VH-VL binders against Matrin-3 (MATR3). Designs and how they scored, part 4

Target 1, 76 residues: Matrin-3 (MATR3), of Homo sapiens (Human) (p43243r398to473)
Amino acid sequence: RVVHIMDFQRGKNLRYQLLQLVEPFGVISNHLILNKINEAFIEMATTEDAQAAVDYYTTTPALVFGKPVRVHLSQK

## First folded at step 23 (VH-VL; from f2 with heavy chain G102S)

Design m3
Fold by ESMFold2, fold request of step 25:
Structure m3 (fold): chain C 76 residues (1-76), chain A 120 residues (1-120), chain B 107 residues (1-107)
Amino acid sequence: as target 1 above (76 residues)
Amino acid sequence: QVQLVESGGTLVQPGGSLRLSCAASGFTFSSYWMTWVRQAPGKGLEWVADIRQDGSEKYYVDSVEGRFTISRDNAKNSLFLQMNSLRPEDTAVYFCAKDSPSWYDYFDYWGQGTLVTVSS
Amino acid sequence: QSVLTQPPSVSVAPGKTARITCGGDNIGSERVHWYQQKPGQAPILVVYGKNNRPSGIPERFSGSNSGNTATLTISRVEAGDEADYYCQVWDTDNDYVFGGGTKVTVL
């Protein structure tokens, strides 16, 4: 139930940009942003919500500050 | 044993320039982001800038952006801060700090600092 | 997190417990790190990521985060614990942010 986002860059409003990618798909219970490798982990309340977000971004570009990022389900 | 040694701090006039250096040893320098943190006399700690392992990303506190440039030379295990257009509010002890491993966002080792004084 | 609020000072008797607070909006959801700084010296990391200790830091140093407050707890305080203590987070808007510092006095 964790969405993994990568390839973004640090900047003002980054947290908002990242959370906004997944907020339409459900409730966010936790998040972790790893500023040194430009990866984030966003925990959704349900696995269905996380899967819905990932499925959406397989066909629709996910953008952070107007630049494409990668969105996956976390393996762990 | 991790060791960080800053140098280059001195008295300069407002509008002047300085270059600070930090010599690192006891760890694989090229594997870590590096950071400058400053502390005005009698005041608290303020993050100034950090730089990615390969030098490809550099970030600055707003008050120094456009005036300071962080850089590194991984072959010489050295971190630098070029400070231009210095102002009295830049007066501080400048610490070189080793960033935590990639999963974390703290500073695990610090140098003793070098004092920069900006005054007429 | 543009500001982390710490009390300017805390006094504690030897052998008692010192609690140093760090206030920030929803700081209970953040990874909060704590540093000890003695006069004329560099800071030393004492607690990180909520309640982890670097090697060599005694177990009497611990941390906790809840709601809008993070707390560094020093149990069985010794004279050698007298120092300034800073909390720190990384914030997407402001990058690394330190609290204003708390002077701990052991009386």
Scores: ipSAE 0.563, ipTM 0.903, lowest interface PAE 1.8, mean pLDDT 93
Fold by ESMFold2, look of step 23:
Structure m3 (fold): chain C 76 residues (1-76), chain A 120 residues (1-120), chain B 107 residues (1-107)
Amino acid sequence: as target 1 above (76 residues)
Amino acid sequence: QVQLVESGGTLVQPGGSLRLSCAASGFTFSSYWMTWVRQAPGKGLEWVADIRQDGSEKYYVDSVEGRFTISRDNAKNSLFLQMNSLRPEDTAVYFCAKDSPSWYDYFDYWGQGTLVTVSS
Amino acid sequence: QSVLTQPPSVSVAPGKTARITCGGDNIGSERVHWYQQKPGQAPILVVYGKNNRPSGIPERFSGSNSGNTATLTISRVEAGDEADYYCQVWDTDNDYVFGGGTKVTVL
């Protein structure tokens, strides 16, 4: 139920840019942004919501500040 | 043991330029982000800039963006801050700091600082 | 820009407990770090991420955060604990933010 996003860069509105990638797929219960490795973890209310987000970005590019990022389902 | 030694702080006229250096030892310098933090006389701490391990990402506090440039030379274990268009409000002790490992966002080792005074 | 609010000073008797607060919007969800700085010296990290201590920092130093307040607690205060204390977070819009500092006086 955790979406893992990688390969972004720091900037104003980064939190919004990351959260808006997954908000259409369900309720977000928590998030963590690791500024030194450009990774974020966004906890969704259900695993189904997280999987739907990841599946969507398999076919549609996920963009942060107009640049591609990777979106995966987290192991933990 | 970790050691950070800043140098280059001096009296400079407003509008002038100055380059600060920080010599690092006792850790794998190229494995960590590095940071400048400043403290105006009698005031608190202010983050100024940081730089990624490989130098590919650099970030600045708004008040110095476009005037200051952070850089590093990993072969020489050295961190730099080029300060241009200096203003009186840039007067501060400038600390070199080692960033935490990637899971965290703190500064675990600090140098003793170098004083920059910007005055007519 | 995001502001971390600290009281300017705290006085505490030797052997008693000092509590230094750091106010910020939803700071209970943040990793909050604390630094001690003595006059003419560099800051040193005393607590990081909620309640972790670097090697060499005594157990008398602890941290907690909930809601809009983070707190550094120094139990059994000693004269050597007299210093300025700063809280710090990282924020996506403001980058690294320090509180204004709290002077702890041991009397």
Scores: ipSAE 0.609, ipTM 0.905, lowest interface PAE 1.5, mean pLDDT 92
Fold by OpenDDE, fold request of step 25:
Structure m3 (fold): chain C 76 residues (1-76), chain A 120 residues (1-120), chain B 107 residues (1-107)
Amino acid sequence: as target 1 above (76 residues)
Amino acid sequence: QVQLVESGGTLVQPGGSLRLSCAASGFTFSSYWMTWVRQAPGKGLEWVADIRQDGSEKYYVDSVEGRFTISRDNAKNSLFLQMNSLRPEDTAVYFCAKDSPSWYDYFDYWGQGTLVTVSS
Amino acid sequence: QSVLTQPPSVSVAPGKTARITCGGDNIGSERVHWYQQKPGQAPILVVYGKNNRPSGIPERFSGSNSGNTATLTISRVEAGDEADYYCQVWDTDNDYVFGGGTKVTVL
């Protein structure tokens, strides 16, 4: 139930921007940002919510600071 | 053994320019982010700038953005900090620091630093 | 004013335990790192990722993290442990952030 976000870059309120991508789909229980490799892991309360977020961004571009990022489901 | 040696620190007047260098050895330089950290006399540590392995990303503390430029030459295992429009508050020892592996966010090795003094 | 708040000084007798705190909002969920700096010298990493020690750092140095406080613990303090200690995190808005530093005096 972890959403994996990749290819973002630093900016003001980066944490907020990343969490806003998945917040509409359910409750966020935890998150980890690895800025050096441009990756973030966001744990959702349920697997269904995480999957819903990933499914949505399969057909709709996810943007952070106006730049496209990749969104995948992680088993971590 | 890992070694970082800074150079270029000297006395300059306000509005002046200075270029610092850092010579790295003892590790695969091109595999790590590199960072400049400064310490004003009798004060604490302040992050200044860092640069990605390939130089494609550069970030700065707000107070130096637009005035300082970080760069690197991986072929020469060298890190640089071009400082323009220097101010008295830029007076500090400038440390070259090796960043941690990509999954962490600390600095595992530091140079002895080079002193930059900005005064009229 | 600082994102990370440290006490300016801590005094400890030889053989006793020193505890250096680092306060910050939600710091309990962050990876906190600690550096030792002696006069005229470069900082040395002593604890990283809350409670990991680099090679060569004695087991007397340990880290803990809970709530809004991270703590560096130095057990069986020696005269050679007298130094300034800094905590550090990465913050999404301020990038790499250091605490104000704590002067540890061994009595």
Scores: ipSAE 0.778, ipTM 0.935, lowest interface PAE 0.7, mean pLDDT 95
Fold by OpenDDE, fold request of step 25:
Structure m3 (fold): chain C 76 residues (1-76), chain A 120 residues (1-120), chain B 107 residues (1-107)
Amino acid sequence: as target 1 above (76 residues)
Amino acid sequence: QVQLVESGGTLVQPGGSLRLSCAASGFTFSSYWMTWVRQAPGKGLEWVADIRQDGSEKYYVDSVEGRFTISRDNAKNSLFLQMNSLRPEDTAVYFCAKDSPSWYDYFDYWGQGTLVTVSS
Amino acid sequence: QSVLTQPPSVSVAPGKTARITCGGDNIGSERVHWYQQKPGQAPILVVYGKNNRPSGIPERFSGSNSGNTATLTISRVEAGDEADYYCQVWDTDNDYVFGGGTKVTVL
């Protein structure tokens, strides 16, 4: 139930920008931002919510500061 | 053993320029982010700038943005800080610091620092 | 007024326990790191990732987080522990953030 976001860059309100990508799909229980490798792991309350987020961005580009990022499902 | 040695700190007038250097040894320099941290006399630590392994990303504290430039030469295990348009408030000891592995966000090794004094 | 707030000074008798606090919003969920700095010397990492110790740092040094406060605990304090201590985190808006530092005096 972890959403894996990759290829973002640093910027003001980065945490907000990343969390907003998955916020519409459910409750966020935890998150980890690894800025040095441009990766973030966001744990959702349920696997279904995490999957819904990933499915959505399969057909809709995910953007952070206007730049495309990759969104995948992970076990964390 | 990890070793970081800063150099280049000196007295300079406001508006002047200065280039700091850091010589690294004892670890795979090209595998880590590197950072400059400064400490004004009698004050605390302040992050200044950091740079990605390959130099493709550089970030700065707001107060130095546009004036300072961080760079590195991995072949020479060296880190640099070009400081332009210096101000009295830039007066500080400047430390070279090794960043933690990618899954953390701390500095595990520091140099002894080099003193930069900006005064008319 | 800084993002991370520390008391300016802490005094402790030898053999007793020193506690240095670091206040910040939701700091309990953050990875907090601690540095020791003696006069004229480089900072030394003493605790990272809340409660991990680098090699060479004695077990007397430990870290804990709860709510809006992180704490560095130094048990069985020795004269050599007298120094400035800084907490540090990474913040998405301010990048690497240090506390104001705490001067620990061993009486």
Scores: ipSAE 0.780, ipTM 0.936, lowest interface PAE 0.7, mean pLDDT 95
Fold by OpenDDE, fold request of step 25:
Structure m3 (fold): chain C 76 residues (1-76), chain A 120 residues (1-120), chain B 107 residues (1-107)
Amino acid sequence: as target 1 above (76 residues)
Amino acid sequence: QVQLVESGGTLVQPGGSLRLSCAASGFTFSSYWMTWVRQAPGKGLEWVADIRQDGSEKYYVDSVEGRFTISRDNAKNSLFLQMNSLRPEDTAVYFCAKDSPSWYDYFDYWGQGTLVTVSS
Amino acid sequence: QSVLTQPPSVSVAPGKTARITCGGDNIGSERVHWYQQKPGQAPILVVYGKNNRPSGIPERFSGSNSGNTATLTISRVEAGDEADYYCQVWDTDNDYVFGGGTKVTVL
């Protein structure tokens, strides 16, 4: 139930921008941002919510600061 | 054994320029982010700037943005900080710090620092 | 005002336990790191990622988080533990942030 976001750039309100990508799909229970590798892991309350977010961004671009990022379901 | 050795710190007048260097050894320099942290006399630690392994990303504390430039030469295992338009509030010991592995956000090794004094 | 708030000083008797706090909004969910710095020396990482110790750091040093406070605990304090201690986090708005530092005095 973890959404993996990759390829974002560092910037002000980065945490807010990342969380807003998945917030519409359910409750966020936890998150981890790895700034050095431009990756973030967002844990959703349910696997279904995490999958819904990933499915949505399969056909709709996910943007952080106007730049596209990759969104995948993490096995972590 | 990881070793970081800073150099270049000296006395300069306000508005002056200075270039700091850091010589790194004992680890794969090109595999890590590198950071400058400064400490004003009798004060705490302040992050100044960091640079990605390949130099493609550079970030600065707001107070030095536009005046300082961080750079690196991986072939020479060297980190640099070009400081322009120096101000008295830039007076500090400047530490070269090795960033943690990519999955963390700390500094596991520090040099002894080099003193920069900006005074008229 | 300060992103990370530390008490300016902590006094402890030898053999006793010192606790250094670091206050910050939602710091309990953050990875907090701690550094020891003695006069005229470079900082040394003593605890990272809440409660991990680098090689060479004795088990007397430990970290914990709860609510809006992170704590560095130094048990069985020795004279050599007298130093300044800084907490540190990474923040998306302020990048790498240090606490104001705490002077630990061993009586």
Scores: ipSAE 0.780, ipTM 0.936, lowest interface PAE 0.7, mean pLDDT 95
Fold by ESMFold2, fold request of step 25:
Structure m3 (fold): chain C 76 residues (1-76), chain A 120 residues (1-120), chain B 107 residues (1-107)
Amino acid sequence: as target 1 above (76 residues)
Amino acid sequence: QVQLVESGGTLVQPGGSLRLSCAASGFTFSSYWMTWVRQAPGKGLEWVADIRQDGSEKYYVDSVEGRFTISRDNAKNSLFLQMNSLRPEDTAVYFCAKDSPSWYDYFDYWGQGTLVTVSS
Amino acid sequence: QSVLTQPPSVSVAPGKTARITCGGDNIGSERVHWYQQKPGQAPILVVYGKNNRPSGIPERFSGSNSGNTATLTISRVEAGDEADYYCQVWDTDNDYVFGGGTKVTVL
């Protein structure tokens, strides 16, 4: 149920920018942002919601502050 | 044993420049982000800047952005802070700090600090 | 999280419990870290994350956070615990933020 986002950089409103990438696909229950490796983990209510987000960004670029980031399902 | 030793703090006039150094030992310096934190006399702690292991990312508190430059030399196990356009508000003890491992966001080892005084 | 609010001082008798608070909006969902600083010395990490202690920090030091308050608890306070204590988080908007500090006085 965890969406893994990578390759962003720190900046004002970063939390908002990250959460809004997945918010249209379902309820967010938790998140963790690791500022030293530029990775975030966003837990969604269901695996289906997380998969929908990842699928959408397979064909549509995910952007944080206008720059592309990688989005995939977490194994963690 | 981790050691961090700051140097270069002195009295400087407003508008002046100063370069701080931090010599690191007792850990693999190139494996960690490094940080500067300052403390004005009788005041609390304020994060100033940090720098990625490879030097490719640098971040600053708003009040010093554009005036201060953090840098590192991994071959010399050294961290630096170039301070330009100094203001009286920059008067503080400047600490060099080792950042936590990647999964955390604390500072586990600190130097004893070097005093910078900006006064005319 | 732009400001972490700490009381300026706390007084405690030896052998009693000191509680140092750190206020912040929804700080209960943050990783909160605590530092001890004695006069003229560098800060030392005493508690990090949920309730972890670095090696060498006695069990008397513990942390908790819930809602809008994080608390550092020092049980069986000793004279050697007299120091300034700072809470700290990382915030996406403001980067690293320290509380204003709390001076703990042991009588």
Scores: ipSAE 0.531, ipTM 0.896, lowest interface PAE 1.9, mean pLDDT 92

